VH-VL binders against Putative multicopper oxidase GMC1 (GMC1). Designs and how they scored, part 5

Target 1, 132 residues: Putative multicopper oxidase GMC1 (GMC1), of Saccharomyces cerevisiae (q04399r243to374)
Amino acid sequence: LINGKSSDGETIKIGFNTEYLLLRIVNSGMSGTQVFHLDGFQLIVLEADGIMIKPFIVQTINLAVGQRYTILVKLKSDTSFIRMINGCNKMMGYITKQWWFYKEGAHLDLPKNPNDVSIEHLPGFTKAELYR

## First folded at step 5 (VH-VL; framework fv_diridavumab)

Design s42 (from b0 with heavy chain G99A)
Fold by ESMFold2-Fast, scan of step 5:
Structure s42 (fold): chain C 132 residues (1-132), chain A 121 residues (1-121), chain B 111 residues (1-111)
Amino acid sequence: as target 1 above (132 residues)
Amino acid sequence: EVQLVESGAEVKKPGSSVKVSCKASGGTFSDYAISWVRQAPGQGPEWMGGIIPIFDTANYAQKFQGRVTITADDFAGTVYMELSSLRSEDTAMYYCARADEYIWGSYFDYWGKGTTVTVSS
Amino acid sequence: QSVLTQPPSVSAAPGQKVTISCSGSSSNIGNNYVSWYQQLPGTAPKLLIYDNNKRPSGIPDRFSGSKSGTSATLGITGLQTGDEANYYCGTWDSSLSAYVVFGGGTKLTVL
C-alpha cells in the first residue's frame, strides 16, 4: 500500500515544484507478495525495513509480507503524470492496480479507460521473483 | 557549456586491463548519471554500465558483469571505467555519456569524443 | 546481435522525406521511451530525439519521432547532404535492474 490508499484508479496530486518523489511502501497484508513499479522511472532504494542501506537502483520492487522500502524517484523536468502500478499475489494468479500521480496545475489528460495491468508486462518483472 | 573529456588512446595486450577516465566540465556533475558506451568498428553502440556519483551506485550490463568496474571521484568531477581480461573483441571506441536526471536509458544528452582502445598481440 | 532491429541502410535524394524504423518488444520499446542518435562519420553520437518525439535545443524541426506499440520511427523531411550519417535508436529494457539497449544502426545516404 502507498499513503494508506488501497483502491485502484486513484489519482494522487503532488506539488507543482516537486523534483523528487519520496515513497514509503509497505506490504501490510497477511499473505502474498506485492510488486511496485513506476512507468518510465528508476527506483532508488534508500531504506529497507526501516534501516538505511547503500542505495541501489531497480525498475520493480518485490515486497514480502511486512516488508517496507523507502524509494526515491527523480522526476523529469517536464513530468506532469506518472503511472504507478501495484501488483499482489492472490490465489489463481496476480491482481494489479494502477494509480496516477499528477502535478498540481497540470492539465489532466489521463489515458482512456485505464485498466488493470498484467504484471508480466512490467519492466523488470520476472515471474520467478513472485512465488511463495 | 557541458563537456565530457576522455583520456587518451590506449594500446593493450590480451589479458591486461585498461582504465579510461571521463572528466565532466560545465553543469553540475553530481546531478547526473554517467554511462559508458562502447562501439566496435562498423557496429552499433553497446551500453556497458553507468554510475550515479552522488550515491556511489553503479550498474553494469550482464555481458560485462565481473569484468567492468565504474567508479567516481566526485571531488575531481571524474568517472572511471576499468575493463579487465582484455580480448581482441574489446577493440572499440569507448564513450562516456551523460544520462539526464538519474534515469537510466531515457536518453544521453552529452557524449565524450571517445577513447580508442586497441587490443592486439 | 542488437536487441532493437533497424534497416541497415536507407537512401533518398535531397529535399525528399525518409523514415527509419526501430523494432523491439514489449519489454523495451513497448514499455519505455525511445531516443534517437545521429552519428556523423568520425564523430560521437549526438542526441537527436528523446522521449519518443521531443527535440533537444538546436535540432531542426524537420527531424521527428514517433512510437506505436513495440516500434518507433524517425522521420527526416527536406533531406540535406549533411544528413548523411548513421542513425541509432535507443531505449531501456526490462530486467531486475534496468539496462540500456541500442539498435544496430541505419546508414542514411543522400544521393
Scores: ipSAE 0.007, ipTM 0.564, lowest interface PAE 10.0, mean pLDDT 76

Design s43 (from b0 with heavy chain G99P)
Fold by ESMFold2-Fast, scan of step 5:
Formats: sequence, structure tokens, C-alpha cells
Structure s43 (fold): chain C 132 residues (1-132), chain A 121 residues (1-121), chain B 111 residues (1-111)
Amino acid sequence: as target 1 above (132 residues)
Amino acid sequence: EVQLVESGAEVKKPGSSVKVSCKASGGTFSDYAISWVRQAPGQGPEWMGGIIPIFDTANYAQKFQGRVTITADDFAGTVYMELSSLRSEDTAMYYCARPDEYIWGSYFDYWGKGTTVTVSS
Amino acid sequence: QSVLTQPPSVSAAPGQKVTISCSGSSSNIGNNYVSWYQQLPGTAPKLLIYDNNKRPSGIPDRFSGSKSGTSATLGITGLQTGDEANYYCGTWDSSLSAYVVFGGGTKLTVL
């Protein structure tokens, strides 16, 4: 489960024996599109805008204002941390922020200079998804 | 080690249906999607669809939608693929495959040895 | 027809290097990770490369991958007779409502 603000370099601890992440993501802004991605993982969409749907798999999710999704992610047993990428359309352009999930008990050694990435270069992203 | 074992070869007449199975062992059965990929003689692989056992929900390639049904039996650790209205063009080697890293993946780490399905009149 | 385009064949001598190309569109290779498979006669495909340039355990570093725009390349250095096989690229294609698409294959002959 995840909510709140995203920012570069911050970490989110998950249980050592966690096999699945269940994430509820929401675009609570008044304007602009949000993009969500977990580097190296695919996202199983279970719920859209409060309604359970037939599950489907994507690499990147585009959220319009007020949209929300429940997604499931399988964690590999030998993975100690996962990079989460969140892109937000803020007026004239996009701002990309990164978060890290790490398993409890893992040695935390995050990159000092995390990669800067544009949402348009994310795997699975299509430019058309920015426009309905 | 993850192992996928498919049912034996089948010979079918046009218009009939075939149901092949894939028994998964080694890993947690319900954790990963199992896909069906076929390969006609001399051709490249063609993804047909797959199922995530934990959700009991299948996804199919558009070409096979309406003719293919993929199901899972969690108790038996087995997934099935049934293809109906068989044509000679369905003659192929049928593989089950799954990823290692993702629940559902665009690539497959593990493959069965393949089951031959021959459609002849 | 195959969704991804590969040359039908390529050949070289032992010890040489070869490259195998895979061409697609923005809905597949252009926006998604690419994988590569080796298929020896009579066997199932074997994963060689995933996520454009990563190797699974047990795959030697003489196999490499790269991606640029809507094309991907598999590189093989130090060719050995045991490398004779068919090679297939694969990726995700959202436009076809199918998650996995493959190339038509390239037959590598080691002379």
C-alpha cells in the first residue's frame, strides 16, 4: 500500500517476506497527468476508479486528474530494492521523481546520484497515453 | 528448478478441438503467469495467450480470441489450453512458458519441451 | 507475417563476430524492452537477452544486446560451432492487444 507525496531519493520500507506489493495510486491534483512506473517490473491492474476490473498487465500507467488504480506487483525473492518512477505534468512540462522500495533487513545502499529520466523514455510508455 | 511438462502429441481432424496441458513444478504455481506459445514448422514463435493462476484470469492474443481458452487448476498445478475449430494451419509445436522476474512478462525464462499438434484430414 | 522484421539468415566463420537486427515500430520496440532467444534444432527457445541488454545466469558475455529507436541488435562475438541456431527477437506490443510479439527469426550458420 502506498499514498502521499513522491520525491527523489526517499525510501519506503516493506516487510522482509513480502512477495506481493499491493499499491493504490491516485492522481489527487487539480490539473495535469501523472505517470507511474516500477523499473524492471510489470504492473497488474486490479481496480480502476473504484471498480474491480478483469486484470490486465502494463509496464506504465497514465493517470488523469482524479483517476485511481489498484495494482499488484510480484517481488523477486532476491530483490533488495525497487526503483519507483513517478512523473507529473506540471503546467509546461513534466517533472519526474524517484522513490525506492527496500525490504526490511536489507543493507540500504542507494545510488548517490540517481538517474534522471523523462517519462517519454519509460519502457511501455506510449505518447498517445498522455491524450485521451 | 522450475520445470514445465506438457501433455503428449495430438493428431486431430479439421473442425475438432484439442486440449493440451502444462504441469508446473519447482516454483510457486500461482505466482507467475503461464503463457502458451506456438511455432509452426519453419516459422517463428507466436504468442497465443496466458493465465495468472492466482487471479484465474486469462488474456489472449487478438488472432486467437474466440477460439482459444486457457484455464488453470491450482490444486493440480496445471494449466490447460484448448483450441477449437482446428484448421491445417494450426499444425504446430505448442509450448508453455513463464517468466522468472515478473508475474507476467514480455520474455520467458522457462519453457516446456513442446507438444506437437497435427491437424490433418 | 511476423510483427518484428529480422534478416532470414546470417553467416560467419568461427572466432568472428556477427550482428542480428530486429526492426519494429513505436508501439513495440520503440517503447518497450527487447528480448532475444536462441533455438537449437529440435529444442525449445532459450532466453539469451532480456531488458534490451541483460543476460540471464549462464549466458556468456560474448552475447550482447542493444536498442536504438525502433530497432534492436543482438551481437555475438567469438563465434563457436555450437552457436548455429535460429535467433528470435521478442517484445511487448500494446497496439495489437497482445503483450508479446516475436520476430520471424534469423538462421545463423557458422561455416
Scores: ipSAE 0.007, ipTM 0.571, lowest interface PAE 10.9, mean pLDDT 76

Design s44 (from b0 with heavy chain G99E)
Fold by ESMFold2-Fast, scan of step 5:
Structure s44 (fold): chain C 132 residues (1-132), chain A 121 residues (1-121), chain B 111 residues (1-111)
Amino acid sequence: as target 1 above (132 residues)
Amino acid sequence: EVQLVESGAEVKKPGSSVKVSCKASGGTFSDYAISWVRQAPGQGPEWMGGIIPIFDTANYAQKFQGRVTITADDFAGTVYMELSSLRSEDTAMYYCAREDEYIWGSYFDYWGKGTTVTVSS
Amino acid sequence: QSVLTQPPSVSAAPGQKVTISCSGSSSNIGNNYVSWYQQLPGTAPKLLIYDNNKRPSGIPDRFSGSKSGTSATLGITGLQTGDEANYYCGTWDSSLSAYVVFGGGTKLTVL
């Protein structure tokens, strides 16, 4: 199980034989929306705001303040790295962060510059109002 | 090598239902998502829905919600699409198409040959 | 009707170049990957381009894709008579009203 999110450019090791990730994500901020995306992966939503739901599949999750989701992700057989993109919608516009999951034994690549990412171009992104 | 084998042509009366099958051959169907896409004569393709068999999770286009059901038989390696309350507008070629389960609805790399469904009196 | 707009037809001579446009909105092309399909008469669609600009194994490099804003383009150089077909763009729609959407199609005639 992996909970929450990490600092920009962070790396998180997962076991060599990991076939599934179960992620719990929460927008614990005091204001502003959050965007969650795993590059190249679909997200199977199992739980919303502490309640089990009928599963559904999305490419990107938009989280309002206080929202939380439990997400299942099945890893591809050739997966060594997974780039996670986390965006937040603040009064100064959109800010993005990225971090990596990597399988034990994988060769570590240099982290990509967060400025290479635009959340408005992420698959499944939904535009949100800023403080409205 | 991947092959998607669809069931034979169907001729149905208005108000009836039809169930089309798609058997995955060569590949591991449980590792992939399978969608149903139809194409009416002279029209572009229209996505109806899809399923990820290993999670028994189906997703449907709003236009077909309540009228379409997509199921998987893991033992038979077969995906089914049932469309009820048929109308003449449902006359079309029905395709099953494979996509990576992690790139849901993004692209279809293998297509079945199509099943013709004709709805007429 | 179709959420994605394509020209109904395009034509060019053998050896020439054509481009086929596909126009959408922020909820589809603007925020999602675009794929392109070739459909020869009497056959199922065939994947030509995926993830905006990538070619599957076996697709010649004279086929290319690009995306800018809410529009995508399929480029075909060195046209051959065998390229005469219908071409469709496709993408994910981020709204709840349509998950996967296709263009209405473009009939390419090689004169």
Scores: ipSAE 0.007, ipTM 0.552, lowest interface PAE 10.3, mean pLDDT 76

Design s45 (from b0 with heavy chain G99H)
Fold by ESMFold2-Fast, scan of step 5:
Structure s45 (fold): chain C 132 residues (1-132), chain A 121 residues (1-121), chain B 111 residues (1-111)
Amino acid sequence: as target 1 above (132 residues)
Amino acid sequence: EVQLVESGAEVKKPGSSVKVSCKASGGTFSDYAISWVRQAPGQGPEWMGGIIPIFDTANYAQKFQGRVTITADDFAGTVYMELSSLRSEDTAMYYCARHDEYIWGSYFDYWGKGTTVTVSS
Amino acid sequence: QSVLTQPPSVSAAPGQKVTISCSGSSSNIGNNYVSWYQQLPGTAPKLLIYDNNKRPSGIPDRFSGSKSGTSATLGITGLQTGDEANYYCGTWDSSLSAYVVFGGGTKLTVL
């Protein structure tokens, strides 16, 4: 049960006037794949492996070892917090870790049960990576 | 207040194409994704596709891929939807709808009044 | 064919309560937020509920939403004649490579 882990419920503060998040994500692991997701937000992919590409939109990024992406996320003006989900392939499946972005000065009223989603059910998750 | 103004009703023959426009006002055109949703008589809404104007990036439902083209004219503040190879099943009300304050959101906060497209011989 | 399943109709008297269900799967309702739209005869749909249970400004608190597992519900209390309309649920569906999918609709008749 991931809801009992000490890594659950971590928070990351962002500026009060943050309108966009620009994220650079990389799978720097020695083996296995990663998935990355922001609950309720779409990810606009701007770069793949350091190369500018025609932007495309996904809700979940699947990263093979050594892959990297630059992702743009537009925040809603009334957004107080955002749940970030990261899944790492470790042996026969994915281990999920969750964080919360929150805007400076906002009330922290995080959901009572923050870890309630399976990585396999995220939009855009591909099962082909699970058994690699 | 935000307003989406669609072009007038169209009557088309099978095999032709139709191009419908949606002019956005009362909000930042470049900050919103705009989608096209149609509704055939007596049926529920069906999402066709949408565009993020600032990235000139359009996404389409699989059913319409290759037959629909969605474009944006930033200068005019207008989004267009062109549907080709029309058939009788394309007879419907066509709405443009704005995603919420996110570039893409999971819901539509404003809708145009709709444009009737009738395909008949 | 609609992706999300709603009852085709529901009816009740003024002042009563109605509940409209919306059933999907893990690829849509199970992992995404649900919205609800009200469509009065001859008009465009209007946003009624977003993010499962939130109301836009101007929507009275007698309208409510909830989500559990792969299903969502719209609740209307204190039913009024002006509530007579079609109601549609909407969400994302990754399995169809579609960004938005809708239910088939529920016609609410106020008797």
Scores: ipSAE 0.007, ipTM 0.551, lowest interface PAE 10.2, mean pLDDT 77

Design s46 (from b0 with heavy chain D100E)
Fold by ESMFold2-Fast, scan of step 5:
Structure s46 (fold): chain C 132 residues (1-132), chain A 121 residues (1-121), chain B 111 residues (1-111)
Amino acid sequence: as target 1 above (132 residues)
Amino acid sequence: EVQLVESGAEVKKPGSSVKVSCKASGGTFSDYAISWVRQAPGQGPEWMGGIIPIFDTANYAQKFQGRVTITADDFAGTVYMELSSLRSEDTAMYYCARGEEYIWGSYFDYWGKGTTVTVSS
Amino acid sequence: QSVLTQPPSVSAAPGQKVTISCSGSSSNIGNNYVSWYQQLPGTAPKLLIYDNNKRPSGIPDRFSGSKSGTSATLGITGLQTGDEANYYCGTWDSSLSAYVVFGGGTKLTVL
C-alpha cells in the first residue's frame, strides 16, 4: 500500500483475521524508478497496469514511471508485523522509506532501531533500471 | 490421504533426456508448490526447481537452468520434470515434494518415494 | 560445499539427548524459516520440524527445533535405536540463484 498518503515510519493496521493482503502499488512519479519489497514475504503479482495477467511471484518489484501492480501477499498465522520497504531513485542518490503493517490487536512493539536497508541488496533488484 | 506417486526407474545414456512424473492425489493439487529434489548416492538433497500449477509458474535452481523443465498438467493432477543433456553425475534418486500454498515456501510436508535415474553407457 | 553447515556425525546412547546444529548466513537462516528432515536408510526424507520450531501432526515431542541468528538446532530427547538416520536442515535462500537450500547432513548413530 504505497498508492496513497502513507508517510515514512507510519504503521498501517490490517484486519485481525487477515490471511491474504491485497495491495495496489503505483509509481506515480514523473521520473525515476521505484522498488517495492515486503521483508520476509513473497509478492504474488495478479495485475499489471490494470490488466489481469498470468500470476507470477517475485521478492521485489521494480516499478518504472507510471507502472502499477496489484499484489497478493500470503500471511502466516503468527504474523503480527510486516515491514514494507519502498526505494526510489532521486538526484542525490536513493531515498528509502519504511512502513509497518500490523494486525488489529497485536502488541505494537516495533524495533527501536530497525536496520537500514540497502535497496541495491534486495532480492530481485535490477541496478540498471534503478539508475535510469 | 495426500500422496505423491512418482513414475518408475529409468536407465538412460549420456546425452539423452529423462522425463519423470509425479501424480498428486488427495487434497488440492493446483494450489501447492511442487518441487523436484534430487539426491546423489551418499549426498544430501539438492533442490532443482518447482512449479505452482495454479499460476503455471516454474522456478529453477541456477545450476539446472537451461537443462531442466518443470511442467504441470492440471487436468491429470501431474507434475513433470525433464532433465536434458544427461551426464553420469546426474545419476541420483529424484523426489517430488509438496511445498506451501501459493508461494515457493520453506519446507516440504509430503514427499514421493523417489525415482532412481541411472545414467550409464 | 553445502550452503548450510552441519556436523557430519553425532552419536549417543539410548535414552540420552542429542543436538544437531545447522549454520548459515543472513541470506538464508538469518532471514528465513528453518525446517528439519529425517531420512532413514532407503527412504525419502520425512519432515520433522517446520517454521523453526513447529512439529507436523504425528511427530513426537521428543523432536524440537530452535533458531538463533544465523544458526538453527534440532534437539532429540529419549533417543531410540529407530532414530538412527541422516538429518538435514533446510531453508530458502534470499539470493536470486537459489530458493531452497539444504545442509550437508548429520548421521546420527545410537550406540
Scores: ipSAE 0.155, ipTM 0.711, lowest interface PAE 4.5, mean pLDDT 81

Design s47 (from b0 with heavy chain D100Y E101D)
Fold by ESMFold2-Fast, scan of step 5:
Structure s47 (fold): chain C 132 residues (1-132), chain A 121 residues (1-121), chain B 111 residues (1-111)
Amino acid sequence: as target 1 above (132 residues)
Amino acid sequence: EVQLVESGAEVKKPGSSVKVSCKASGGTFSDYAISWVRQAPGQGPEWMGGIIPIFDTANYAQKFQGRVTITADDFAGTVYMELSSLRSEDTAMYYCARGYDYIWGSYFDYWGKGTTVTVSS
Amino acid sequence: QSVLTQPPSVSAAPGQKVTISCSGSSSNIGNNYVSWYQQLPGTAPKLLIYDNNKRPSGIPDRFSGSKSGTSATLGITGLQTGDEANYYCGTWDSSLSAYVVFGGGTKLTVL
């Protein structure tokens, strides 16, 4: 299991035998709604705002200011790296950032531009939540 | 394409047990809840229970608690349902079905073709 | 016994419209989403409607769903011979240890 902390372009190493990731994500910003997604993985939500809830599965999470979630992710046996996408909304659109989890010994090819990802087309995304 | 394949037909005597398997393919096995739903001849579907493989947590309908056990073998991509103390009333078609999450959602998007279990002396 | 009540049969001619009702209580239909399933003779049930009124890919818009209070309705327009089947409603029941509950089914005959 590993706690997730990162800035744009950062990489986070995870153990070679990691089977599950436990992530705590928080929208501590002042810029409105944030979007969280792990490319190719489903997210199992275990806690919302520090309270345990009935688990449920989503592909994308929208976080209003101050919201936090605890998420469990099951890794595939052949997983070498996982792209994490985070977006924050503005009235006219959104700003996207990305970073990577990678297993020890993996060769990591990072995308050159975080904005090559379209948050509006992520599974489970709701465009209406972008506007204030 | 997502596919659920159940084990073959079974004929059992009253008082015995039966174990049916459901092999999931075409998607990530552990990402979805898998349920067992039976249908007796001429009757509607009856939910028996389901499991979320990643948590290895199973829930059962009250009618079957104590008689049914649902387990998952993530390595094999297979869910099992064992029903004990069989009675003639357990004669039915047994389906496995994939739910989005049976805790949050009450619908099944993919069904296996079903396996028949006949209980007779 | 089924927890949700459906009429046992309904019939109509090709091109006609039919509605199939599903009645429950506040602990099931009243507080939860409803799904509908079509079962052709000798086959497994097939999802027609989920979340009260949504269709999966591949289901024609002739099939529609709605929910009001503790009841739900499946609507079928432009009836075709191939629609002859049993139809079942399903939902979550928060008051029972059964969790998922189904209706007793409605046999649709296309005359």
Scores: ipSAE 0.000, ipTM 0.507, lowest interface PAE 14.5, mean pLDDT 76

Design s48 (from b0 with heavy chain D100G E101D)
Fold by ESMFold2-Fast, scan of step 5:
Structure s48 (fold): chain C 132 residues (1-132), chain A 121 residues (1-121), chain B 111 residues (1-111)
Amino acid sequence: as target 1 above (132 residues)
Amino acid sequence: EVQLVESGAEVKKPGSSVKVSCKASGGTFSDYAISWVRQAPGQGPEWMGGIIPIFDTANYAQKFQGRVTITADDFAGTVYMELSSLRSEDTAMYYCARGGDYIWGSYFDYWGKGTTVTVSS
Amino acid sequence: QSVLTQPPSVSAAPGQKVTISCSGSSSNIGNNYVSWYQQLPGTAPKLLIYDNNKRPSGIPDRFSGSKSGTSATLGITGLQTGDEANYYCGTWDSSLSAYVVFGGGTKLTVL
């Protein structure tokens, strides 16, 4: 298990036998809403703002300033890598960043055009939340 | 068979600490959260905190933060709860309980028999 | 002391029926599943109802649960002397001071 702090630029290595990712996601900025998404995976929310909650499943999380979530992701047996997308709210839309979680020994096949990612069209993203 | 076996009764002085254990068997330890719930004489249950052993994650009730520590020993199949700075109000039965739906548990499906902790001066 | 409100006691004769209420708020019962526990004198609590209205294996169908808005109800029909116990409701609370919360308990006396 990793707590989302091991990184190497745009790639984050995880152990070969990792069955679950436990991530603590925090919007520590003052810029406004952030968006978090993992391609192909459901996010099981265990805690919100430090409070344990009845678990629920989402595809994408929108974080207001100061919000935090503890998220569980169950990995598939054939998972070699996972794309993580983070977006920060700006005047003309979102500025997006992406990282890859990958298991030891994996061969990475990263997208050639990361700018093709559209936060507004991610599964579970609510347009109304963007403009609130 | 699912069983939670707690350590024996404790008698402590105010200001000391107590550490109680809960040994889980029957497939209980790795796949489920284990919580600690206490019950003072004549009162209802009070959740103190819980741990998901395989995720190395413990969460505590705000009332006990700073005084309670919950840890797990994967090889022994045992969960521990240590409560420090004891006062007379900590006199209670202390139960370990398994979360019933794997992650944090929306309910507790199995309970230990309880460990009596008495704090007296 | 109790986050969820239950009547302190209820009583009825063998063969009769009773209901035990549990009242909370939108941050707890209104937003989450409710469970019920039976505690016989001198024993640990035992799960009686989970997910609002489901019974674990071995719990007879004379025990039932329901939830409406921010309140939950435990129903017991065909009362037996062995049902004398304290009954507690429980749920998650999603407010900032939150943790797993229980009711103060209801003592059921079978006369």
Scores: ipSAE 0.008, ipTM 0.554, lowest interface PAE 8.6, mean pLDDT 77

Design s49 (from b0 with heavy chain E101D)
Fold by ESMFold2-Fast, scan of step 5:
Structure s49 (fold): chain C 132 residues (1-132), chain A 121 residues (1-121), chain B 111 residues (1-111)
Amino acid sequence: as target 1 above (132 residues)
Amino acid sequence: EVQLVESGAEVKKPGSSVKVSCKASGGTFSDYAISWVRQAPGQGPEWMGGIIPIFDTANYAQKFQGRVTITADDFAGTVYMELSSLRSEDTAMYYCARGDDYIWGSYFDYWGKGTTVTVSS
Amino acid sequence: QSVLTQPPSVSAAPGQKVTISCSGSSSNIGNNYVSWYQQLPGTAPKLLIYDNNKRPSGIPDRFSGSKSGTSATLGITGLQTGDEANYYCGTWDSSLSAYVVFGGGTKLTVL
């Protein structure tokens, strides 16, 4: 499950001013591993199984039953769509679900979010806690 | 606009270590991932590893794990790459290159001019 | 041996067009964006194409990219003598976890 959604072909709108995505992913199933991937993006892992870790970067995450990760994804200024893939192994084969994130169109009447938050200001994130 | 300036050429003995630097000028250093890519004479590029300075997080190619260390000095705008236990096979041109913001997403948009490391007895 | 396979050389006459292939697997090209780099003799590589088919500012529209399955292609039209160079494809390999991989390179001769 990703943000409570679990539907093939789902489309998720992200704000016009979104500079990064913070995603919490969890394998809440009772059996089978799950795979999480965003086409064209690296995944910065900030938290594993509820514990802050030294950040590391991967292209794809494998989740065993009950595992969870908090990941950060920096969006490019020209990003319009992001394809998100979640897969799960089943007895009869591999089941893949897809979601599309898309940015809201640029409109003169759409208010710009005045708040810029750097990665360093994320809740619970400090360089001192990263075991540098 | 953006320039990556590398330290000068090095000549080293087998078994020693080398530390090269990459200083970002004209750009926003801390907002981007910086990688090190080497190219041996007559061969293609080989990614060694990279760092995202704001996370103080480095990743290394499997081939160089245990021999390479990449560090950043955020205030100096400089990234360092240290390669230990040098062999003649480490003779190459070493480039620093900028990734997509702080995503290591598939491409390097700016490259340094390269610095030559020669390992000889 | 490079992880991504390119033909070692390709040639064409000025004004013609050429394509350079780059073949990989599902863990690299199949699942990830592809970039292309031009390297003139004595210079650092220069980004030509990113995200499969996008050009950075300053790169002429005669350079194009595409991706199909586990293969990618760089297309160059209106060949000029200044295009003689080595061309490299690059991508992420998810099976190696946070590992960037490059092709072995293709030498383009314009004659």
Scores: ipSAE 0.006, ipTM 0.545, lowest interface PAE 10.2, mean pLDDT 74

Design s50 (from b0 with heavy chain E101Y)
Fold by ESMFold2-Fast, scan of step 5:
Structure s50 (fold): chain C 132 residues (1-132), chain A 121 residues (1-121), chain B 111 residues (1-111)
Amino acid sequence: as target 1 above (132 residues)
Amino acid sequence: EVQLVESGAEVKKPGSSVKVSCKASGGTFSDYAISWVRQAPGQGPEWMGGIIPIFDTANYAQKFQGRVTITADDFAGTVYMELSSLRSEDTAMYYCARGDYYIWGSYFDYWGKGTTVTVSS
Amino acid sequence: QSVLTQPPSVSAAPGQKVTISCSGSSSNIGNNYVSWYQQLPGTAPKLLIYDNNKRPSGIPDRFSGSKSGTSATLGITGLQTGDEANYYCGTWDSSLSAYVVFGGGTKLTVL
């Protein structure tokens, strides 16, 4: 199991031989839900709110304020980089940010004109209702 | 050597249900995902769904959602697939297959010999 | 009908080489590992290739796999009459939440 990695701004370098990522994610914001997704990967949820749970698999994690999850991700051997999508619900809509995991030694050319990711079309996305 | 042993052939009427079993022999299924893959006469394989017994988590192909249920009995070392509301188009060979636990089988390394299910009136 | 496209048939003589293609999209072959299966008449499919180009124990090196972009290829050299079978490619499709997809199959005839 490998846990987290250092970042280079919007990029996170991982070791050349990394086969698994163990990620701890948390919605530490004061308001709004968050969404977490790794493009092309399934997420195995191992812990919820600090408690070991019966593991389950999802494509996308939805986090209410203060929620946290520990997830396991298996990497593909031919992967040079992985796109991580993080979305945050604000009163006026969603703010989406992209991060890139890349293997040490890989050539990573970030898209010069990337298309914005539509968080609403992610597999397993759950829309929150603010007042219901 | 791991072997997946499936239950015997079934002949069913339209509208009924069928439950097929898959038992691990020579090893345990607990470390793997077990999928159900069917193959209609003259057609290619079609993934129906799978279960990860250690996580007690099942996932189903959209086409079969609501009609298929996959369960595991850890005590009996057996995985089951139940398909309801049978149609003549469900006539096929049904295989259980072992795969990688995290992805319902990025590949299937061991297959059962198959169970023939015939739906006819 | 099938998400992955294979030629319906291919044929060659004993001792020759044949290749079988499998075409998909970015959401399946483009982003995921490809596996290949051999199905002899009356039998269950048998794993030939996994992780694009790896062979399980017991599979001879006459069988090889490769992947380029959104396509994969199964190569068979030194064809033998016992290779006559249906061949299927398989992968995961990320656009169909946690869904495994197979090709329509290619019937190999050894003439």
Scores: ipSAE 0.007, ipTM 0.529, lowest interface PAE 11.3, mean pLDDT 76

